# Ledger of designs, part 211: miniprotein binders against b1l550

Target 1, 279 residues: b1l550
Amino acid sequence: MRLPEELLERARDIHSEAPSHRIKLDRVGSFGLKVPVEFKGFLLLAEADVWVSLPEGRRGVDLSRQVEAIYELSNPPKDPFSLCREAAISLLEKLNYADSSGVSIRFDAPLQDGESLKYYGVEISSIASDEIINKIRVEILGMTACPCTAELIRAYKSSEIAATHTQRSLGILEVSTKAEHPDPDKLASIIERAMSSPLRTYTKRPDEGGLVIRSLSNARLAEDVVREMIHLFLEEFGHLPEDTHILAAVRSMESVHMHDIYAERSFSLDEIRKEISSH
Below, E stands for the ipSAE of ESMFold2; O stands for the ipSAE of OpenDDE; V2 stands for 0.75 times the mean of E and O plus 0.25 times the DockQ between their complexes.

## First folded at step 15 (miniprotein)

Design ut8
Fold by ESMFold2-Fast, scan of step 15:
Structure ut8 (fold): chain B 279 residues (1-279), chain A 99 residues (1-99)
Amino acid sequence: as target 1 above (279 residues)
Amino acid sequence: SEEELERLADEFRELAERLGYDEIEVTREGNRFTVEAERNGVRIRITVEVDGKEIRITVEIEKDGRRIRFMYVITDPEKLEKYLEEIERIIKMFYEYRE
């Protein structure tokens, strides 16, 4: 059903009115929008949030203009990084009363895994004001093997490769930068290379045995994985602006405990370079 | 190299021309150049710096007393064309929307 257009001429513009209380709001927007994106040859269904700041003197935000901004830019589907950056700027330009705008986009990214695919989590955002800050978070599961138990078993009479417990570990890299979003495949690769072994979508028994042996031969603490992720990140992305902020973290779902082990480090490129150069 | 800087300067000059700017100022200083242009109240300033394989692009757009700045740090030359297209689309937005 559609009401007559004549009602628009008589209706008050509620959004442009003064609010009951003159309080600024940091984020007002449309959350949980479904948008198609093109990622490295795949058409994926992503979920997007779009928002703007609302000044103290304005009652509401033009929500329809927010949806227009992202949908105009998502048709035809484009890469989610360009979509994120362009939509944030578009929101700020379309909604001129806003001091800032933001867009976040979440999807599961396919990654080639032998003859099949595996998936890792990607969440990106762009926050626009007088500058743009781009953020990306990549999460991917890998395998870790405990070096402490391995060493204890090596002390006990055992085979050349010491037995130890293995578990799934979630690796996390989050980057906030004034430069464009880093390539998520490279971030996922860094995480997997830091682990005892990557995980597979499926394995046949000989391949499964090989992964387990690889993991056992490359046993790593969660702390080891975080340090290796930072080292590998600096090799790949040391070119980013010095005020780029990184979070590197691992959550190990310990198979011998009722609880998880967690290790993390947050740093700026400037901070970590000074720390490393002191040694 | 000098030839690489000149080629990049031409690419960014062409970008400004495609956006309808007819009075484009290109200033060169060492390993960098700056492209400045203005049309119908929208001013752009694009600074490009080359250091080995790395290309650093900073884009500033000013309209109605508001300024926005964003940048790219390109280490993969294949990405350059994609980011030029993105820059062009972004600048066009400032000519499409009114308050």
Scores: ipSAE 0.781, ipTM 0.915, lowest interface PAE 1.0, mean pLDDT 87

Design ut9
Fold by ESMFold2-Fast, scan of step 15:
Structure ut9 (fold): chain B 279 residues (1-279), chain A 99 residues (1-99)
Amino acid sequence: as target 1 above (279 residues)
Amino acid sequence: SEEELERLADEFRELAERLGYDEIEVTREGNRFTVEAERNGVRIRITVEVDGKEIRITVEIEKDGRRIRFMYVITDPEKLEKYLEEIERIIKMFLKYRE
């Protein structure tokens, strides 16, 4: 049963009241919202979080205004990058007591893989205050092959075919920038090209054999993969503002160990260019 | 090119006109132009810089003592129309037009 609207005239506005303690909160919002997004011709179900800062003098946030902000902008479904940026700005406009707002959107992105599709992970955010900072994280699996074991086997047998262990490795690129979000397909491509070989959804035996041989002929340490990812990133995205921050990482699920190998580097564009030019 | 810069300046002036701004100032300096306008307490300043194939757009919106700045660095000219539409939608939020 719907309660009479006349009750709204007599009810206290709890959110606008003073809190029990004058403490600012950094993020207050609606988390785990399901929203449809349009990504490169696909209609996908994404998960979104929306939030704002709450000043020390205000008891609560108008959560209905947060939900309105993202749902109004997501109907009809649009690309998740524009949705993310526009919703973050809309939250500041709708909730004028907030110092900052943020939106995060997560989804699995389809990528053409021969006659099939494969998927990689995408998480984007936009945080708005006196400026907007856009962040994107891309994760995709690839294959790596160990060069150390390959060298030992070569020395032992003088084999024509490199013999070494291979494993799945997770590549990670995270970019934080004042410019628009980078294209996630390009980030995924950078990760795959840095690996010994990409992974496939479907292969016939001759193609599978070729993939394995290419991986073996292009054996790389986790450290090699991270350095190559950084090199390829600079070739593709060196035009971004100099204060753009990047995290490049790889987690190798070593087939000969009970544990994983991990390598990472975080940097700004300005920092890495000075480092490279000092050689 | 100078022709491209003039074309872009016209596009951004038209964007401001569609948003209902009637006092629009366009200032050109070298490879850059700035569009400034104010309506209903909402001030906008859009700066566009062209360097070869790269177009840099900075948008500043000021309302009720709050300023928000955001930017684009476009290397693919096909994306320009999409970002102009996004800029227009964002400014409309601050103007709160009757529907």
Scores: ipSAE 0.750, ipTM 0.900, lowest interface PAE 1.2, mean pLDDT 86

Design v0 (at its last look DockQ between E and O 0.95; V2 from the best seeds 0.81)
Fold by ESMFold2-Fast, scan of step 15:
Structure v0 (fold): chain B 279 residues (1-279), chain A 89 residues (1-89)
Amino acid sequence: as target 1 above (279 residues)
Amino acid sequence: SEFTVEAEINGVRIRIEVEVDGKEIRITVTIEKDGRRIRFMYVITSPEKLEKYLEEIERIIRMFGVDPEEVKRLIEEARRLAEEILERL
């Protein structure tokens, strides 16, 4: 059942009315939308949030226009990065009362892992106003091995490869930039290369043994991993605008403790270059 | 910027700046309509990225009600300038 179109002409436009209180709202929108996206040959189900700012003189946002904007751009399924940027701009154009618009899209990205696939987390956003700020957060699990325990075991029994505890560590890289979103596969690669070893979806015993030996031969503190991630990031993405902001972090799920170890550093490209050059 | 392409089509002002930054090309797009200005940029590291982002720029400009044929001409001019720069790298 559809109500007659004539009723739209006769009903009050509630959204355009003055609100009860003249207060601006920062984000008003449709959250938790399911959208198909095309990512490097895969059709994935992503989750999206879309929003706009609401001025103090307007009671509500036209939510149907928000859904229409992302729907038009997501059919056929599109690269989630282009979708994010285009939808943010589209929202601002369609809803001219807004000072800003935003889109965020979350999905698990497949990554080739031998004969199988593994997955890492991706969350992106685009915030549009007089400029566009693009943000990407990549999270991937890797393995770390404790160098402190390794040295203690080497002191106890001489060995080129010391026994030590290993654990899953979550590596995090978040980038906010005026340029397009960085390639998430490159960010994931940076995180994995900074770890003692990457993790795999499955291994057979000989491959598992090799992975463990690799990890033990490359024991790293959470602090070491964060510093290495920053170093590798600068090698790969040092060409981004100087006001690009980065968060590099590691959360190590310590196998010998009931608690985790966490290390992080936030910086702009301009800030970190000055810091490194001062030494 | 090394090269700039500008157009005003049906009250929409579009500016595309193509400049060299080290080994990369920066493309900055500014769109002005009805008193609002929006600016966004891309860092082009390969010919494949150039094609991809020029197509995205074309789709974005068309959202502003600009004639598709005029947008196509603007993008083609930007492409020629960017390709000229890429050949010199």
Scores: ipSAE 0.779, ipTM 0.922, lowest interface PAE 0.9, mean pLDDT 86
Fold by OpenDDE base, second read of step 16:
Formats: sequence, structure tokens, C-alpha cells
Structure v0 (fold): chain B 279 residues (1-279), chain A 89 residues (1-89)
Amino acid sequence: as target 1 above (279 residues)
Amino acid sequence: SEFTVEAEINGVRIRIEVEVDGKEIRITVTIEKDGRRIRFMYVITSPEKLEKYLEEIERIIRMFGVDPEEVKRLIEEARRLAEEILERL
């Protein structure tokens, strides 16, 4: 049932009214939208959040227009990075009272693992105002082997390959830049290469043994992983603007403790270059 | 080397700046309309990326109500400049 349009002439536009309290809001929008995106030949249903700022003189945001903005751009499905940037800009153009907008898109990204697929988590964001800042967060699981326990076991029993505990570790790279979003597959690869070994969706027995041996031969602290992530990131993405901000982090789900080990470094490209050059 | 394409169309001011940074091209787009400014940037590392992002820029500029044929001309000028730079790198 659609109400007669004639009723619109009698109804107050509640959203355009002055609020009882003249206070600006930073973000008002729709969260948990589902939007189709095309990523690496896959059609995925991503979760999306869209928002704008609300000036002090306006009671509410035209939420329908926000939703329309992203869905118009989502048909046909396109690259989620382009969608994110375009939608953020579209929101500002369509909602002229807003001084800022934002879009966030989340999905599990497929990653080839031999003849199978593994995945990583990705969150893409674009924040638009006078400038656009693009943010990407990539999370992928890997495996770490503890070098400390390995050394203890080596000291106790002379072995060429020391036994040690291994665990799943979540590697995180978050990049905020004025450039376009960095390649998420490259970010995921950096994280995997920084760990003792990648995870596999499936392993045959010989492959499993080899994977574990590689991990033991490449034992790394969570701290080592973060430092390696940073190193590899600089090699791959050193071309990004110097004001690009990076969070490199690892959450190691330790197999010998009830708690996780966490390590991180937040930095700009300018800062980290200065730090490395000083040594 | 910095090259700038500029146009003002129906009150929309568009600037596309193409800069060389090492072995890469940076494209910075500035759109000004009704007292608002929006600036965004791409780092071009390949011809394929150039085309992809030029298409995106075209779509974005069109959102501001600029005539599609005029936008297309601007994009083609930016493409030419960027390609000339890429060939020199």
C-alpha cells in the first residue's frame, strides 16, 4: 500500500525540522546493509555501513537517500573499492547538508590455496569530507611456532629440529591513506609471509608434515611477526603517500596459555622511514 | 613533472593533477561545487590501473551533474597526459 502523494503536502518534513537541541552529529546512517560486490571474479554479498554527518540545525538525515546512493552504485555489482569511494562521494553530493560521509564494506575475501580456497577478512572504508581518506583492514590467520620453547627443548634434548608449541595467529594490517585502497591480496600475502607458516584449507599427510617442519624452522615471536610485516609492507607499499598510516598487529592464540599474545605498531610511512634510517 | 587539467562546467570546477613520484604517477582530483571541495587521489603503477581509475574518476565527476561528453573530454586529456608520462618512466 502506498499512501497518496497528496498527503505529503499535509505532512511535516520531520527530518528538515530544527532539532530540540542544536547539536551536530558526526555519523548518522544505515548499518548492516547487504550489497553485492564483484571481487576477483566472485560475486559476494558484503555487509555495508553508510553514514553522513548531521548539522546542528537539522533534526534527521534522509536515510532513504543514503540507502539509494549505495544501491544505485551496486547495480550492476562492481569492485568493492570503487563502490566504497564512489558511494562516499555520492553521499556528500546527494545530502548537501552533510559536511562528511563514510562508507564501510566488509566481506570474506577468497584466496586461492592450491585447488581450494582459503579466505581473509577485509573491511574497506572511505571517509569523505574536503578530502577522502581510504582505509583498509585485512585480517588473515597464520601459524606461529614459539622460538623460546624451541630453545628450551633444544637445551634439554639435542635435536636438529626442536619441538615447540604452535598456534594460530591472526595478523592484521590496517592502512589509512589518501590514495586508493591498497591491494588486499598483497596485504594478506605480507601477513602470511611474516608468520612461521601459512594455514592451509586442507593438507595431505606429507604436506602437513612439511608445513609443520617449515614452521619449526621459522619460529617467530609475535613481535618478530609484526616487525616482519612492517618490513615486507615497506618493500611492497613504500610508494604510498608518506602520511599514510599503518597499523601492523598480531594476535597469537597461544596454545600453552589461556590468553592471547598481542603485539602492534602504529606508524606513518614517514615516521618508520626515519626510524629505520637512524639505525 | 606536474600536469594539470582544469575545467569549469556549469559551476563545477574540476582539477585533475598528474604528478610523477619516482616510478609512479599520482592523480589528484579536486571537484568544487557550491562552495564544497572534494579531493581524492590515486597512485598509478600500471596502465591497467590508469584505465580503471580514469573510469572511476569519470563516474565520480558525472555524479556532480557534469555533462557526460564534457567529462569524457576531460578524462581523455588526463589519459593522454598520464600515458605520455608512463612512457617516459
Scores: ipSAE 0.810, ipTM 0.932, lowest interface PAE 0.6, mean pLDDT 92
Fold by ESMFold2, look of step 17:
Structure v0 (fold): chain B 279 residues (1-279), chain A 89 residues (1-89)
Amino acid sequence: as target 1 above (279 residues)
Amino acid sequence: SEFTVEAEINGVRIRIEVEVDGKEIRITVTIEKDGRRIRFMYVITSPEKLEKYLEEIERIIRMFGVDPEEVKRLIEEARRLAEEILERL
């Protein structure tokens, strides 16, 4: 059943009234929307949040207009990065009382892994006001091998054993920039190349041996992984605007400890260049 | 090298600025309607990216109620000029 349209003539427009307490709100929106996206030929089910700012003189937000803004752009399904940027601007245009808008989109990105697929986590956002800020976070698991234990085993008398403990480590790159979102596959590649070895969906015995040998020959501390991620990021994305902000981090689920190791560094491109040039 | 494409259509002002920085082109778009200004940018390294982002820019500008044919003309002018620059790089 649908109510008669004539009631709209008589009902107060609650949302456009002034609130009893005139306080601006930073984010008012619809969270947990399901939207289809197309990424590298795959149709994926993404989760999205949309919001706008609410001025102190307006009681409520037209929430149906927010949902409309992103769903209109998601049909037919398209590139999630374009969807994110376009939806943020559409919100600001449709809800002209707001001075800012935001959209976030989360999905698992497929990545070719030999004859199979693996997935890594992607979350993007676009915040629109008089300028647009685009943010992307990529998370992917890899393998790390401890160089400290490897050195002790190498130094052990009468030992010909090449060994150390290995573990899964979660690598994180988060980039906030005025330019378009960086390619998530390139970010994932940077993270994996910084690790001792990538993780595979499955391996046959010869491939498994190769992975283990790679990790042993490429042992790295969590600190080494973060530094390598930064180095590789600068090679690939050093051309981004100077005020681009990056967070590089790794959480290592150490196989010989009851707890995780965590390392991170945040910086702007301007800051890191000054740091490197100072030696 | 730098160029600017500008238009004002039914109260919507649009500015597309193109700058060269090393081997890449930076495109900055400014749209102004009803006293509100929105500015965003892209970094272009290939003809394929140029086409992708020009199509996105066209879609964004159309959100502001500008006639689609006039938007297409504006984008075509920007494409022509940007392609000339990108070809030399």
Scores: ipSAE 0.727, ipTM 0.910, lowest interface PAE 1.3, mean pLDDT 89
ESMFold2 (binder alone), look of step 17: mean pLDDT 83; pTM 0.810
OpenDDE base, look of step 17: ipSAE 0.802; ipTM 0.929

Design v10D
Fold by ESMFold2-Fast, scan of step 15:
Structure v10D (fold): chain B 279 residues (1-279), chain A 89 residues (1-89)
Amino acid sequence: as target 1 above (279 residues)
Amino acid sequence: SEFTVEAEIDGVRIRIEVEVDGKEIRITVTIEKDGRRIRFMYVITSPEKLEKYLEEIERIIRMFGVDPEEVKRLIEEARRLAEEILERL
């Protein structure tokens, strides 16, 4: 049932009224929207949050206008990075009472893995005010092998490739920048190259054996992985603005422990270059 | 080197700055409408990225209710300048 349109002419404009308490809100919006996106030839189901700031003198936000705007921009489905940036600007332009707007989009990104696909996690955002800040977080699983136990086993058995414990490790790169979002495939590649070996969706026994040998021959501590991720990031993305902020982290799901090992470093490009050049 | 393309279309002031930043081209867009200013940037490393982000810039500017043909001319001028710089990097 639809109520008569004529009632809108007599109804109060609740959103434009003064609130019960004169307090600014930082984020008011529509959260958990399902949005189709086109990513490198794939049509994916993404989840989006859209919001704006609400000034102290206004009771509410026009939520229907937010939802209409993002769905119009997502039809036909487009690149999620462009969608994120465009939607943030669109919201700020269309909702003139807002000081800032934001969009966040989350999806699992396909990555070619031989004749199959594997997936890694991507979360992006764009926050618009007098400027735009773009953020991307990439998470992908890889394998690490313990170098300490490898040395003990090699000494014990005199083998050229030492047995050691291996485990799945989650690599994380998060980048916040005034420039466009970095390519997530390149971020995923950096994480995988920093690991002892990548993980595969499918292997037959001979290929699986090769992957294990690769991991064992390239044993790395979580601390080693984080440092290598930072090194590789600087080689690939050192051209980003100096105030670009990065988080590099690894969570190793230790096969010989009841708990995980975690290592991280956050830094700006300006900060890390000064640190490295001092040595 | 640096180039600036600017226009005022239907009360919306648009400035596109194209400059060399090391081996890359930096494109900065500033849009002013009804007392609000927004500035955003791209770092261009290839001709493919240039075309992609110029198309995005065009779509964004059009959101501000400006004449599409005027926006198209503005983008074409920015493309010409950026392509000249990019070919020499």
Scores: ipSAE 0.764, ipTM 0.918, lowest interface PAE 1.0, mean pLDDT 86

Design v12K
Fold by ESMFold2-Fast, scan of step 15:
Structure v12K (fold): chain B 279 residues (1-279), chain A 89 residues (1-89)
Amino acid sequence: as target 1 above (279 residues)
Amino acid sequence: SEFTVEAEINGKRIRIEVEVDGKEIRITVTIEKDGRRIRFMYVITSPEKLEKYLEEIERIIRMFGVDPEEVKRLIEEARRLAEEILERL
């Protein structure tokens, strides 16, 4: 910077001043920070947002202090879940005027796929106040095959091998909990197992034929996939606190339509257990 | 709680509760400083997770200006309680 240093001695502390309007702000912070993280043996470049609440009587937040806090915690690189939780708590401790703090971190997670890797999307957050709420969203592509068209073609041709359209479908699991973030690999596994078949980075020899046949023999509606994801989630993560909230969703990129099909269900563990016990 | 580790250091109150929840262990940490309280928890499903989260808890408590030796004592007592429960399950 080429500005005279004498200006710093005369400058007002803008952040500590009264604002133009006495209005509280929910999130004020540094967004789009690039931070290195260590995930299951991989060094990845993640993107982070950090913020705090701003009380009605204060004009601004100390943005430099926010950036310094996350960089101190990210060197050396650590797992993004610990980084997320620790940074949210650190921000609340460092900025005592704030009622709450938050951190979100986004990255593409590698997943072993035969001799190569495939990737799925992970977004996590931690919001700290008098409690901490941890949230994770996992998105992974899979394959679905339409059972309706399969049945129609079976009836028409009297064939035992179902022919139907297949498409890429995006599976989504989002979990909000007072406990630590769930393992994203387990969430990705749940999504893939609920699909007609997983997708691969590449196929060898006749492997592509095998995936197609698997998909066709396991044809599923988007609605079927969502219900199966919920069932598998309860088997794996039913131990989480009863007030844990889950979103299970599928967006099917229909190969025979110009539009997508979407199915979702939001629930708490308490709600879904009562619903299942009523059936 | 019968499985609680608690300390008050220079006006800061730290409480670590270790409880059985079904087949899992729940560790709840409460930190009180300057009229502010924060509570967070972990569900321990394996010995590996226990060690990982005790290390995280230690780092977090240190952020509040608690003496490193006192933090180590708190963590070691919490470890002892959790390992006793984990071995029994």
Scores: ipSAE 0.764, ipTM 0.913, lowest interface PAE 1.0, mean pLDDT 86

Design v12Y
Fold by ESMFold2-Fast, scan of step 15:
Structure v12Y (fold): chain B 279 residues (1-279), chain A 89 residues (1-89)
Amino acid sequence: as target 1 above (279 residues)
Amino acid sequence: SEFTVEAEINGYRIRIEVEVDGKEIRITVTIEKDGRRIRFMYVITSPEKLEKYLEEIERIIRMFGVDPEEVKRLIEEARRLAEEILERL
């Protein structure tokens, strides 16, 4: 059912009215929208949030214009990075009372894994005001092996057996930049290469044995993995603006503990280069 | 090694700056009207990225309700300049 449009002429414009209290709101919008996106040849269902700032003198936001902005830009489905940036700008153009706008899009990204696929997590955002800040967070599981226990077992067994505990570890790279979003596949690759070994969707027993041996031969502390991720990031993405901010982190789900181990470092490109060059 | 293309379309002042930054090309877009400004940038590392982001820039500018033919002209000028730089890297 659709009510007569003539009623709009008699109805108050609630959104344009003065609020009960003159307080600015940072984020007002539509959250949990389902949006199809095209990612590297795959049609995926993503989840999106869209919002704008609301000035102290205005009661409400035009929510219908927010939904229109993202859905007009997502039909036909396009790459989520362009969608994110374009929608943030569109929101500022459509809602001229706003000082800032934002869009966040999240999805699981497919990655080729032998004859099958595996998946990693991607969350991106674009926040627009007088400039745009683009953020991407990539999370992917890998395997780590403990070098401390490996050394102890080697000593116990007179160097005849290299054995240690292994566990799944979650690697995290988050990048905030004025430039376009970095390629998530490259971020996922950096994380996997920093680990003792990658994880697979499925393996036959000989391949599984190979992964375990690889992990044991490349035992790494969570601290080692974070440092290696930073090193590899600088090799791949050193071209980004110097004020680009990065978070590199690892959460190791320790198989011998009831709790996890966590290591992280946040930095700007300018800061880390000066730090490395100083010693 | 810096080029700028500018246009004023329907009261919007649009500026596209193309500059060399090491081995990369930086494209910065500024759109202004009535004291309101938005600026965004791209780092171009390949001809494929150049084409993709010029198309995105065109779509963004067109959202402001400006003359489509003027926008095409502006994008074509920026493309020529960026391609000239990219050929020399």
Scores: ipSAE 0.709, ipTM 0.895, lowest interface PAE 1.3, mean pLDDT 86

Design v13E
Fold by ESMFold2-Fast, scan of step 15:
Structure v13E (fold): chain B 279 residues (1-279), chain A 89 residues (1-89)
Amino acid sequence: as target 1 above (279 residues)
Amino acid sequence: SEFTVEAEINGVEIRIEVEVDGKEIRITVTIEKDGRRIRFMYVITSPEKLEKYLEEIERIIRMFGVDPEEVKRLIEEARRLAEEILERL
């Protein structure tokens, strides 16, 4: 049921009123919006959050204008990175009382895997104020093999390829930059290359044997994986602004334990280059 | 080397800076309207990225109530400068 528009002439403009307390709010917005996006030839359903800052003297935000902004920019569907950046700027322009705006978008990204597809997690954001900060987080599963048990079994059997336990490990790369969002496929590739081997959606027995042998021959600690991820990241994305911040992490779901192993390093490009050059 | 394209259209001040950063091209866009300033940037590593991000820049600038023909002129000038730099790298 649609109420008469004449009621708007008599209704108070609640949003523009003074609040009960003159307190600035950092994020006020519409969360959990479903948005179609185009990613590398795929039409995907993504989830989006949009927000703006609210000044101390204003009671509320024009929430309907936030939803209109992102839906206008998402039709036709476009790549989630451009959508994220454009929507953040659009919100700031449309809601001139705000000091800052933000957009985050989450989706599962398809990645070609032989004759099939596999998926990895992507979460991006853009926060606009007097500048824009773009953030991307990529999570993908791979396989690791324990070098400690491998060495013990090798000593026992005196063989080149030792038996050891393998497990799924979750690799994480998060990048915060003033430049455009890095390509998530390249971040996913870095994570997979740092692992003992990638995981597959489907393998026949001979191919599965090959992956296992690769993993066993390339056994590495969670600590090794994080260091390799950082090395590969610098190789691929060393051109980003020096104040770019990176989080590299791995969570190994140990097959012989009731608990996981976790390793992590946060750094800026400026910081890590000085560290590496001093050694 | 560095090049700058500037315009004031319908009270909106737009500055597009194209500069060499190592083997890459940096494009920085600054928009000032009604006392508010916003600055954002791109690192161009290929001709394909250049075209994609110039299109995005054009869409963003148009959000500020700027004349579409003037925006197109600014983007075309930025493109020529960036392409000239890219040919020299």
Scores: ipSAE 0.776, ipTM 0.921, lowest interface PAE 0.9, mean pLDDT 86

Design v13T
Fold by ESMFold2-Fast, scan of step 15:
Structure v13T (fold): chain B 279 residues (1-279), chain A 89 residues (1-89)
Amino acid sequence: as target 1 above (279 residues)
Amino acid sequence: SEFTVEAEINGVTIRIEVEVDGKEIRITVTIEKDGRRIRFMYVITSPEKLEKYLEEIERIIRMFGVDPEEVKRLIEEARRLAEEILERL
């Protein structure tokens, strides 16, 4: 049931009123919105958060305008990166009292895997003020094999291919840039290529044997994987602005331990180029 | 080198800058309306990316109440400049 529109003429405009306390709020918005997106030929259900800054003199945000902004831009469904950037700008234009706006969108991205599909995690954001900062985080599982145990077993058994423990490892690449969001498939590819081997949705016995042998022949520490991810990132995305910030990380779910091993490095493109040049 | 397309339409000022950055083309868009300025950019690595991001730029500029035909004119000028640069790379 909706009340008569005539009541709007008599009702106070609560959102435009002065608040009880003159305090600025950094993020006020609608969180957990379900939004359809088109990603590389797939129609996916994504989850979105939208927000704006609220000045100290204004009591509330026009939440209905926020929801309208993202849904207008999501019909028909479009790629989540364009949606993210366009919605952030639209919010800032529609809500003129705000100093900044932001949008984040998260979804599981399909990736072709032989006769099936596998999925990796994607979270993107765009924050608009006098400029736009775009951020993307990609997470994908791979396999690592321990070179330390491999070397010990090789010495013990004098084998050409040493036995060692293998485990699932989560690779993470996060990029913050003034340029458009990097292609998540390329980020996922970098992570998988840095690992001892990729993981599969399903395998038949001969394929499982091949995967294990590949991992054993390409044993890598978590530290090795992070360094390789950075190297591959610079080859693919070294053209991004010098103030682009990257986080490269690996969390290895060690099969011989009750705990995980973690390695990471955060850097700007300018910083890492100078560091590599010094060696 | 730098090439710029600029227009002022109904109080909205739009500047599109096309620059060479190494092997890539950088497109920077600045929009000013009602005392607010916003700037955003793209790094163009292929003709396919150029078309995609020009379409996005067109949609964004239209959000500011700019006449659709004027926006198309600006986008076509930006495309011409970018394509001229791509031919020289």
Scores: ipSAE 0.779, ipTM 0.920, lowest interface PAE 1.0, mean pLDDT 87

